# VH-VL binders against UPF0246 protein Cphy_1568: the designs that were tried, part 2

Target 1, 255 residues: UPF0246 protein Cphy_1568, of Lachnoclostridium phytofermentans (a9kqm9)
Amino acid sequence: MRIIISPAKKMVENIEALPVCGEPSFIDQTNQLLTYLKSLSYEEAKEIWNCNDQLATMNFERIASMNLKTKLTPAILSYQGIQYQYMAPEVLEKDQLEYIQEHLYILSGFYGILKPLDGVTAYRLEMQAKVNLSDKKDLYEFWGSLLYNKLREETDFILNLASKEYSKCIERYVTEDVRLVTCVFGERKGEKVIEKGTYAKMARGEMVRYMAEHKISTMSEVKKFDRLDFSYDENLSNETKLVFLKGESNVRDRK

## First folded at step 6 (VH-VL)

Design a5 (from z2 with heavy chain S31R, light chain S95R)
Fold by ESMFold2, look of step 6:
Structure a5 (fold): chain C 255 residues (1-255), chain A 119 residues (1-119), chain B 109 residues (1-109)
Amino acid sequence: as target 1 above (255 residues)
Amino acid sequence: QMQLVQSGPEVKKPGTSVKVSCKASGFTFTRSAVQWVRQARGQRLEWIGWIVVGSGNTNYAQKFQERVTITRDMSTSTAYMELSSLRSEDTAVYYCAADLEYSSSFDYWGQGTMVTVSS
Amino acid sequence: EIVLTQSPGTLSLSPGERATLSCRASQSVSDYYLAWYQQKPGQAPRLLIYYASDRATGIPDRFSGSGSGTDFTLTISRLEPEDFAVYYCQQYGSRPPYTFGQGTKVEIK
């Protein structure tokens, strides 16, 4: 089994906490993207980053001097945000860290796909960015089937804990010999299941932590996830979707 | 320990200028952006502008555009905000804040500098 | 210019209760560029939440942010004595000025 998760926009450099244990699988493609980004005008780069001028200015300076081989941070420690806070990778025990290094992949618009302890430098490039490189109109075209093929070589079962923006780069290419199963974390509102983005991010991080603590390797074990007041709902689930519902609150309190 | 330390309180007469300093320690100043924000008594926070420390590039709110200058000194890890042609309505606490994570998440704030403009 | 309107103006609650603070933008805040700050009397603002839902470093997990578009929420799941303060939202979208809401005061009931 292999697990995919999203990156985060905020990244830090934290070299002292854990050692770097590997190089990103598609570093050559990352270097192509870096060369492309360095060739852009400020206005072109800002459009690609889809951000304010403060961030665009800082990132324009950062890519101008970026070196993919120095001042590297393990990917799982570099990404910051609510998903990573609930995962809490810095406090995993050695065997739990070995579990995530074997099973977990982080998707990235810049690096493609990362093992947790691959060495990265901080960057800004979301998977939905509209790059125009070698007649490819966006990053989904740029990466093509490369990321899926990497996973397919290692597993016939992918557990999807990534956001749609990122999982789309795998979902487009999935073949019949690989089962891709998406975890949905939501709450019942009337007849519908509503996914609240913040709760979903928290649950995705907590699921990774839960799986590492219990060394989970089967779908039946994943279905036993019960943290953050979530529980598996068999009736809403199927062979490609595992639905977890947050415990029901008083309907009159929902607004 | 990461911190921003601002210069002390200022009492100014209308028509003069004030220059507030913001000294950084415990992080790489050259890789940061600094914003300046003020708060008059009982009022909401008001954004003045930012500087990206590496390049020195600035952006100011339109209402301050003709009166504010934000600068930095790389050798002392210090950002400055100078506001000219002071008026009584410029009386406020002035804060600097830094973003060193490329997220516009301003995690580090100075203690504030009270600027009082009175006749 | 994007105007942020916070509600309620004042929220009177007891320790241990859940606080829900709202921030409504006059137009969509693209890409979730919304932050929440806490401010106590005589102190600088303290960043709680950035990108609408991401908790800043060192912020306890009782604080959470949610929302998108024009409607954003800060939730404090179980108020502690130190949480009684004024809370501000800020948008930092693609166009200046980066504006703040008027604040919500959370006070002890």
Scores: ipSAE 0.381, ipTM 0.767, lowest interface PAE 4.4, mean pLDDT 89
Fold by ESMFold2, fold request of step 12:
Structure a5 (fold): chain C 255 residues (1-255), chain A 119 residues (1-119), chain B 109 residues (1-109)
Amino acid sequence: as target 1 above (255 residues)
Amino acid sequence: QMQLVQSGPEVKKPGTSVKVSCKASGFTFTRSAVQWVRQARGQRLEWIGWIVVGSGNTNYAQKFQERVTITRDMSTSTAYMELSSLRSEDTAVYYCAADLEYSSSFDYWGQGTMVTVSS
Amino acid sequence: EIVLTQSPGTLSLSPGERATLSCRASQSVSDYYLAWYQQKPGQAPRLLIYYASDRATGIPDRFSGSGSGTDFTLTISRLEPEDFAVYYCQQYGSRPPYTFGQGTKVEIK
């Protein structure tokens, strides 16, 4: 089993809680992207980042001085934000960390795919960025099937805890010999399931933590997830989609 | 530890200038942005401007553009905000805040500097 | 420039209750560029939420942000004694000025 999750926009550097244990698998592709980004004018870079002038100015300066081999932080500790807060990687015990290092991958527009303890430098590049490099029209085309092929070599079962923006780069290439199962975290609204982004991110992080704490190896164990008032719903689920509903579902009560 | 320490209270006459300092410690000042915000008694916060410390690039709210200058001294890890042609309505607490985490929001705040403009 | 209007102006609640604070923008703001701050008397503002929904470092999980476009919400799921304060939203979009709402005071009663 391999688990995929999204990165986060906010990143920190020089965390000393865990060691860096490895280099990103596609560092050569990352270096191509870095060279491309360094070649951009400020206005071109701001368009790629789609951000305000304060952030664009800060990132333009960061890219100009960036070195992929120095000031590295373990990927799992570098990414911040609500998903990573609920995962709480800094409090994992040694054997839980070993589980995560074996089973978890983080997707990235800049690095492609990362193991939790791969050394990274802070960057800004979302998968949807309009990068035009080597006659590739965007990052989805740039990465192509590389990320899926990496996973396929290691597993026939992928648990998808990533957002659609990121999981698309895997989903497009899935072959018959690999199962991809997506976890959906939502609320019932009448007959429909509504996924609220903040709660979904919390649940995805908590699921990784839950799996690490219990060394989850089977889908039946995944279905037992019940944290944050979520519970598995058999009727809305199938072989490729596990639906978890939040407990407050009393909208449109017809008493 | 990460801190922003501002200069002490100022009492100024109308028509003069004030320069408030904001000294950073415990983080890489050159990789940060600093914003300045003020708050008159009982009023909302009012954004004045920011500086990206590395380049020295600034941006000011239109209301302040002809009267404010935001600068920094990287050798002392200190940002400065100077407001000229002071008026009584400039009486407020002035805050500096820093963004080190590339979030475009500001995690670290100075303690505030009271500036009183009276004749 | 984008004007932020917060409602209600004052929210009187007891500890343990759920608080819901609203921030409306005069123009669409990316949910990417909205923050929430807490301020107590005599203190600097404290960042609670950035990017509309992400909690700042050290902020407890009872605080959550949501919304997009012109309508944003701060929720405090279970008020604690230290949560009685004034709350401000801020937008910091592509172009200045970066503006704050007028505040919502959350008070005991």
Scores: ipSAE 0.131, ipTM 0.669, lowest interface PAE 6.0, mean pLDDT 87
Fold by ESMFold2, fold request of step 12:
Structure a5 (fold): chain C 255 residues (1-255), chain A 119 residues (1-119), chain B 109 residues (1-109)
Amino acid sequence: as target 1 above (255 residues)
Amino acid sequence: QMQLVQSGPEVKKPGTSVKVSCKASGFTFTRSAVQWVRQARGQRLEWIGWIVVGSGNTNYAQKFQERVTITRDMSTSTAYMELSSLRSEDTAVYYCAADLEYSSSFDYWGQGTMVTVSS
Amino acid sequence: EIVLTQSPGTLSLSPGERATLSCRASQSVSDYYLAWYQQKPGQAPRLLIYYASDRATGIPDRFSGSGSGTDFTLTISRLEPEDFAVYYCQQYGSRPPYTFGQGTKVEIK
């Protein structure tokens, strides 16, 4: 089994809690993207980054001096935000880190796909960014099937905990010999499931932590996830989608 | 650990200027942005402007454009905000805040500098 | 410029209770550029939430942010004694000026 998750927009550097234990698999493609980004005017880059002037100015300076080989941070510690806060990688025990390093991949518009302890430098480039590199019209075309093929070499089962923006770079290329299953975290409202982004991000991070703590390797174990007041709903789920509903469990569980 | 330490309180007469300092203790100052905000008694926080430390590029609220200058000294890891032509309405606590993590959120705040403008 | 209006002005609650604070923008704000701050008397503001929903470093998980567009919410799931303070929202979108709400005071009932 291999698990895919989204990156985060906020990244930190120079974290000493865990070692860097590898190089991103597609560093050559990352270098192509870096060269492209360095060639842009400020206005072009700001549009690609889709951000305010403060951030655009800071990132324009960062790209100009960026070195992909020095001052690296383990990817799983570099990304910040609510998903990573609920995963809490800095407090995982050694065997839990080994599980994560074996099973988890982080998707990235800039690096493509990352192992948790791959060394990264901080960047800003979302997978939906409208880069135009030679004959490729966006990052989905740029990465093509490379990311899926790497996963396919290692597994016939992918658990998708990434947002749609990122998971599309895998979903578009999935073949019939690989099972891709998406976890959906939402709330029941009438007969519909409403996904609230904040709770979904929290649940995705917590699911990774849950899986690492229990060394989960089967679908039946994934379905037992019950943290953050979520529980599996068989009726809303199917062969490619596991739906977890956030309930009013304190009252209901006591009945 | 990153800290922002501001200069002490100032009492100024109308028509003069004040320069508030904000010293960073940390090796990432050069990759940060610093904003300045103020808060008059009983009022909301008011944004004055920011500086991206590396380039020295600034942006000011239009209200302050003609009277404010935000600068920095890389060798001392210190940002400065100078406000000229002071009026009694400029009496406020002035804060610096830094974004060290490229998030446009300001994680680190100075302790504040009271500036009192009175005749 | 974007005006942020917070409600209620004051929220009187006991420790252990849930607090819900609202921030409404006069124009749509990307959730990536909405922050929440806590300020205690005589102290600088403290960043709680950035990007509408992400907790700042060291902030307890009882604090959560949500919302998008013009309607944003800060929730404190179980108030602790140290949570009684004034809370501000801020937008820092693509165009200055960056603006703050007028604050919501959370006080001991």
Scores: ipSAE 0.166, ipTM 0.689, lowest interface PAE 5.9, mean pLDDT 87

Design a5 (from z2 with heavy chain S31R, light chain S95R)
Fold by OpenDDE, look of step 6:
Structure a5 (fold): chain C 255 residues (1-255), chain A 119 residues (1-119), chain B 109 residues (1-109)
Amino acid sequence: as target 1 above (255 residues)
Amino acid sequence: QMQLVQSGPEVKKPGTSVKVSCKASGFTFTRSAVQWVRQARGQRLEWIGWIVVGSGNTNYAQKFQERVTITRDMSTSTAYMELSSLRSEDTAVYYCAADLEYSSSFDYWGQGTMVTVSS
Amino acid sequence: EIVLTQSPGTLSLSPGERATLSCRASQSVSDYYLAWYQQKPGQAPRLLIYYASDRATGIPDRFSGSGSGTDFTLTISRLEPEDFAVYYCQQYGSRPPYTFGQGTKVEIK
């Protein structure tokens, strides 16, 4: 089993908390992307980043001097956000860290796909960014099936905890020999399930932590997730989707 | 661990200038931005301007464009805010805040510097 | 420039109650570039929320941010005694100036 999650927009440098234990699998493609970004004017780069003037200015300078080989931070510690706060990787025990190192992948617009302890530098580039690199029009085309193929080489079961923006790069290429299961964290609204971004991020992070704490390896075990007032709903779920509903406790929990 | 330490309080006469320093430690200063904010007693936060440390690029609020200069010294990891032609209404606590790794989130703030302008 | 208007000006509540603070922008704030700060008397502001809904490091989960476009909300689910302070929103969604709201004072009833 492999777990995929989204990165965070905010990144920090932390080179001491945990060791870097690997290099991104597609560092050459990352270098290609970096080289491309370095060739752009400010206006071109800003358009790609689709961000405010502050971020554009800062990122333009960062890219100009970026070095992918120095001052590296373990990927899992570099990203800052609600998902990663609830994952709390900095306080994971050794065996839990080993678990995520084996099972967890972080999708990235810049790096493609990362293991938790891959060394990364801070960047700003979302997967949905529009690029004009070679014959590719965006990062989805740029990465193509590379990220999926990486996962496929390792597993026939992918648990998707990533946002749609990032999971697209995997979903598009799923083959019959691989089972992709997406977790949905939401609230019931009539017959619909509404996903709130904040709670979904919380739940995704907590799920990763839960899985690491219990060394989860089966779908059945994933379904037992019951943190943050979420509970599995069998009726809304299927072979490719696990639905967790907030505020609906199992009868067993009310005893 | 990560912190901004500002210079001490200032007492100035009208028409003079004040330069407040903000020294960073615990993070890579060259990969940050610093904004300056002031607050008069019992008043709201007021944005003065900011600097991108790497390039030294600055932007100021319209109100201060003619009187404020924000600079940085990368060798000492220190940002500066100089305000000229001081007026009594410039009496306030001045804060620096740092945005680390170009995230547009100012996580760390200095302790503030009281600037008093009086005749 | 984008003008941020916070409401209410003052919110009087008791410990344990839910606090809801509003920050309205004069125009849309792109990509959720909205921050919330807490300031206690005699102290510097402290970042609570960034990108409209992400909690800063070390911020309790009773604090949450939501909203998009022109309407943003800071929620304190259950007020603690230490939460009585002034709260400011700041936008950084387009270009400078990165303006602040006028603040909301959360005071004890």
Scores: ipSAE 0.415, ipTM 0.797, lowest interface PAE 1.7, mean pLDDT 92
Fold by OpenDDE, fold request of step 12:
Formats: structure tokens, sequence, C-alpha cells
Structure a5 (fold): chain C 255 residues (1-255), chain A 119 residues (1-119), chain B 109 residues (1-109)
């Protein structure tokens, strides 16, 4: 089993908390992207980053001096956001860290796919960014099936905790011999499930932590997830998705 | 020691109803789903319906939607299947099966309940 | 509804031989939601395989499940005398009904 999650937009340097163990699998392609970004004017780069002038200026300076081999931070500690806060990788025990190192992958527009302890530098590049590189119009085309193939080499079961933006680069290449199951975290509204972004991110992070704490290896165990007031709903789930509903666990016990 | 124990055999007249019970023990009933399946003599397994114990949500095969009701009692860890307007063709062994903690694998089966419908 | 078709209807083999049973679905089904059951005369079905390829607790390793999409296979590598029975497949991943195949009878030659 391999777990895929989304990166965060904000990144920090933290070289002391955990050691870097390994380099990104597609570092050559990342270097190609870096070279491309370095060749851009400020206005061109700003358009790709889709950010304000302050962030664009900072990123432009960062790219100009960026070195993919120096000042590296473990990927899992570099990304900052609600998902990663709830995952709380900095306080994971040794065996839990080993678990995520083995099972967890972070999707990235810049690096493609990362192990938790891969060394990364701070960047800004979302998967949906429009680039013009090697006759490719966006990063989905740039990466193609490379990311999926990396996963396929290791497993026939992918647990998808990533947002649609990032999981799309995997989903489109899934073959019949591979199981892709997406976890949905939402609230029931009538017969519909509504996903609130903040709670979904929290739940995704917590799920990763849960899986690491219990060394989860089976679908049955994933379904037992019950943190943050979420509980598995079998009726709403199917062969492609596991649905977790917030606020219904107590209702189940009361009926 | 996980098991499902069903109620005893039933003999019914056409037009009447039958209610079969399935008592669970040895596992957490509130976190399970129970399906009901029947089998006429020498015939294939036929899916009737199922219930998610925690929510109480049910689904039935179209063939039985108007005649079957599946329920559960969490306090006694018991699932029920009631079939009304009985016909001779309803004569079969009825089974309950449960999964453990929504594993979606029905590992546990009752011993079966023979229901005979005859005039 | 998804219709499961098992083949062959009857498989006549001797102890020690390899048995290959097929279950074909009318629509694609994730292998996480395909199960195989064994049923002996006068007994309730017994779960053999779930998630298409995972063995249930206590099931000997001579039983194996494989397949994806619409084609699934149960293999008994070396038939034992106690393996002669009827085998059913069931899908329970899509919307109900959770249909069964019509069964394959493995009988002694």
Amino acid sequence: as target 1 above (255 residues)
Amino acid sequence: QMQLVQSGPEVKKPGTSVKVSCKASGFTFTRSAVQWVRQARGQRLEWIGWIVVGSGNTNYAQKFQERVTITRDMSTSTAYMELSSLRSEDTAVYYCAADLEYSSSFDYWGQGTMVTVSS
Amino acid sequence: EIVLTQSPGTLSLSPGERATLSCRASQSVSDYYLAWYQQKPGQAPRLLIYYASDRATGIPDRFSGSGSGTDFTLTISRLEPEDFAVYYCQQYGSRPPYTFGQGTKVEIK
C-alpha cells in the first residue's frame, strides 16, 4: 500500500528536526523545471506562480539562487499547512516515521513525487500551473505517467488522500491491476456529502497520523478511522471511495 | 468465539409473515453490517438485503422491496429479517452474515433458518 | 445490477489436481469488493477470499484469488478431499444488490 497526499503552498526550512534521507526520485526533471524557471522574466514567472508582487519578488530571488543540493529540509517538515499540522510529523515516534517513510508519498508540482524524508528546498509551483516546457503546456503533461509509474513499481494499492488537483496526475493513468481508493471527508446534508476544505485537510493529516500510529496495512483498518468526529459510512462508500462523515459517530451508537 | 446464532425453523401458511432473528456474539455488533441471503433447496444463493447496524440504513433487492424489512436491536446485538406475504417459492434456508467493523468481508455466517411455506 | 457469471458450472477433478474457477462481472468491479465462498452440503457458506485476493482467517494457502475489473479467478492449487464443494463469488462494492454468481460445483472425478 502507498498513500498519496498533497503538498502545502507554504514551505519552511527546518534542517535540524529530522535528518534528510534520500533525494527526490525525479530530481533530473526537477532540475529541468528549475532551469526553465530561471530562464523566465519576472512577469512570466509571476504569471506562473499566480501570486502577488511580494511573493513573486521573493520567489524570483529564490529561484535565481536556488540549489537543489544544498540547504535541504525533509519534505514532510518543509510543508506548512493544516494537513501537516494535524499529521504532526515532528513528534512522530521512530517506528511511525519509518512507517510513513515506507508508505507515504507527497505529490508536488516541482518535485513530482516525494518521500517524507526526501531533501527539498522551498519553492512555489502548484500542479495546476501553466508552463511552456518541452512543448508541454502544463505540469500534468510534463510529468505525464512518471508519477503513477513510480507508485506502480511499488504497489497495486494506492490510498488517495490528495486533493483532486494533485491526485488527477495519478488517476488518469491508473490501470486495471492497480486499486486506487479515495478517502472523502465530509458532512451529510440530506443525501449529499459536503466536503469542507479545512476539515478535509485536518482529516487527511489525522488519517496519516492514525495510520502511522497503528501501522495500518489493510482497508479494513483504514475504515476504522474515527478521529475528529469522523466515522466511516459504508452506504456512501463504494469500490473507488471511502466516505467518512463528521458528527455521526454518536448517532450510530444511540440508535 | 465470534458467531451468529439464528432462530429456529419456521412453518408458515401462504399469505402470512415470518421474522427470523440473528444474534451476534464475540464481536462489536454496533460496528458491523448484516446481510441476509436465502437458498432454496438445490438452488443458488440469493441476496435479500442488508443493514448497516450503526446507522440502521438498509437496502433490499428489488424482488423483495415490498415484502422484506430488515432491522436490528443494538441492545441485544440482534438483527432481524421479516418477510411478509409468504409464498411457496419463499421456502428456503435463510442466512444472516456479518462483517467485522465495516471490513466489508462477511466472515461470519449464521447456521441458517429453514422457512417452509405450505398450505 | 451487476451480474456475476461463474464458469464452469461443474468441474470434475481428482484430489491433487489444480482447480481454476472463473467469475465474470457484467460491469467492472474493484477487486476490493469481490469475495469467494465455499459451501458444503447442509452447511452455511464459508468465506474464502475477500478483496479478490486476500485469504480469510484460517483459509489454507492452496486457495488463492486473482483478477480485476470484470474477470476474477479462484485457484485451488492442489485439491484436497475436503475441497469438493460449491463455490460462489459475490460483489459488494457497487450499489446494491450485492449479487452472487450462480456457483461452480467442484466434484470428484
Scores: ipSAE 0.000, ipTM 0.481, lowest interface PAE 13.2, mean pLDDT 91

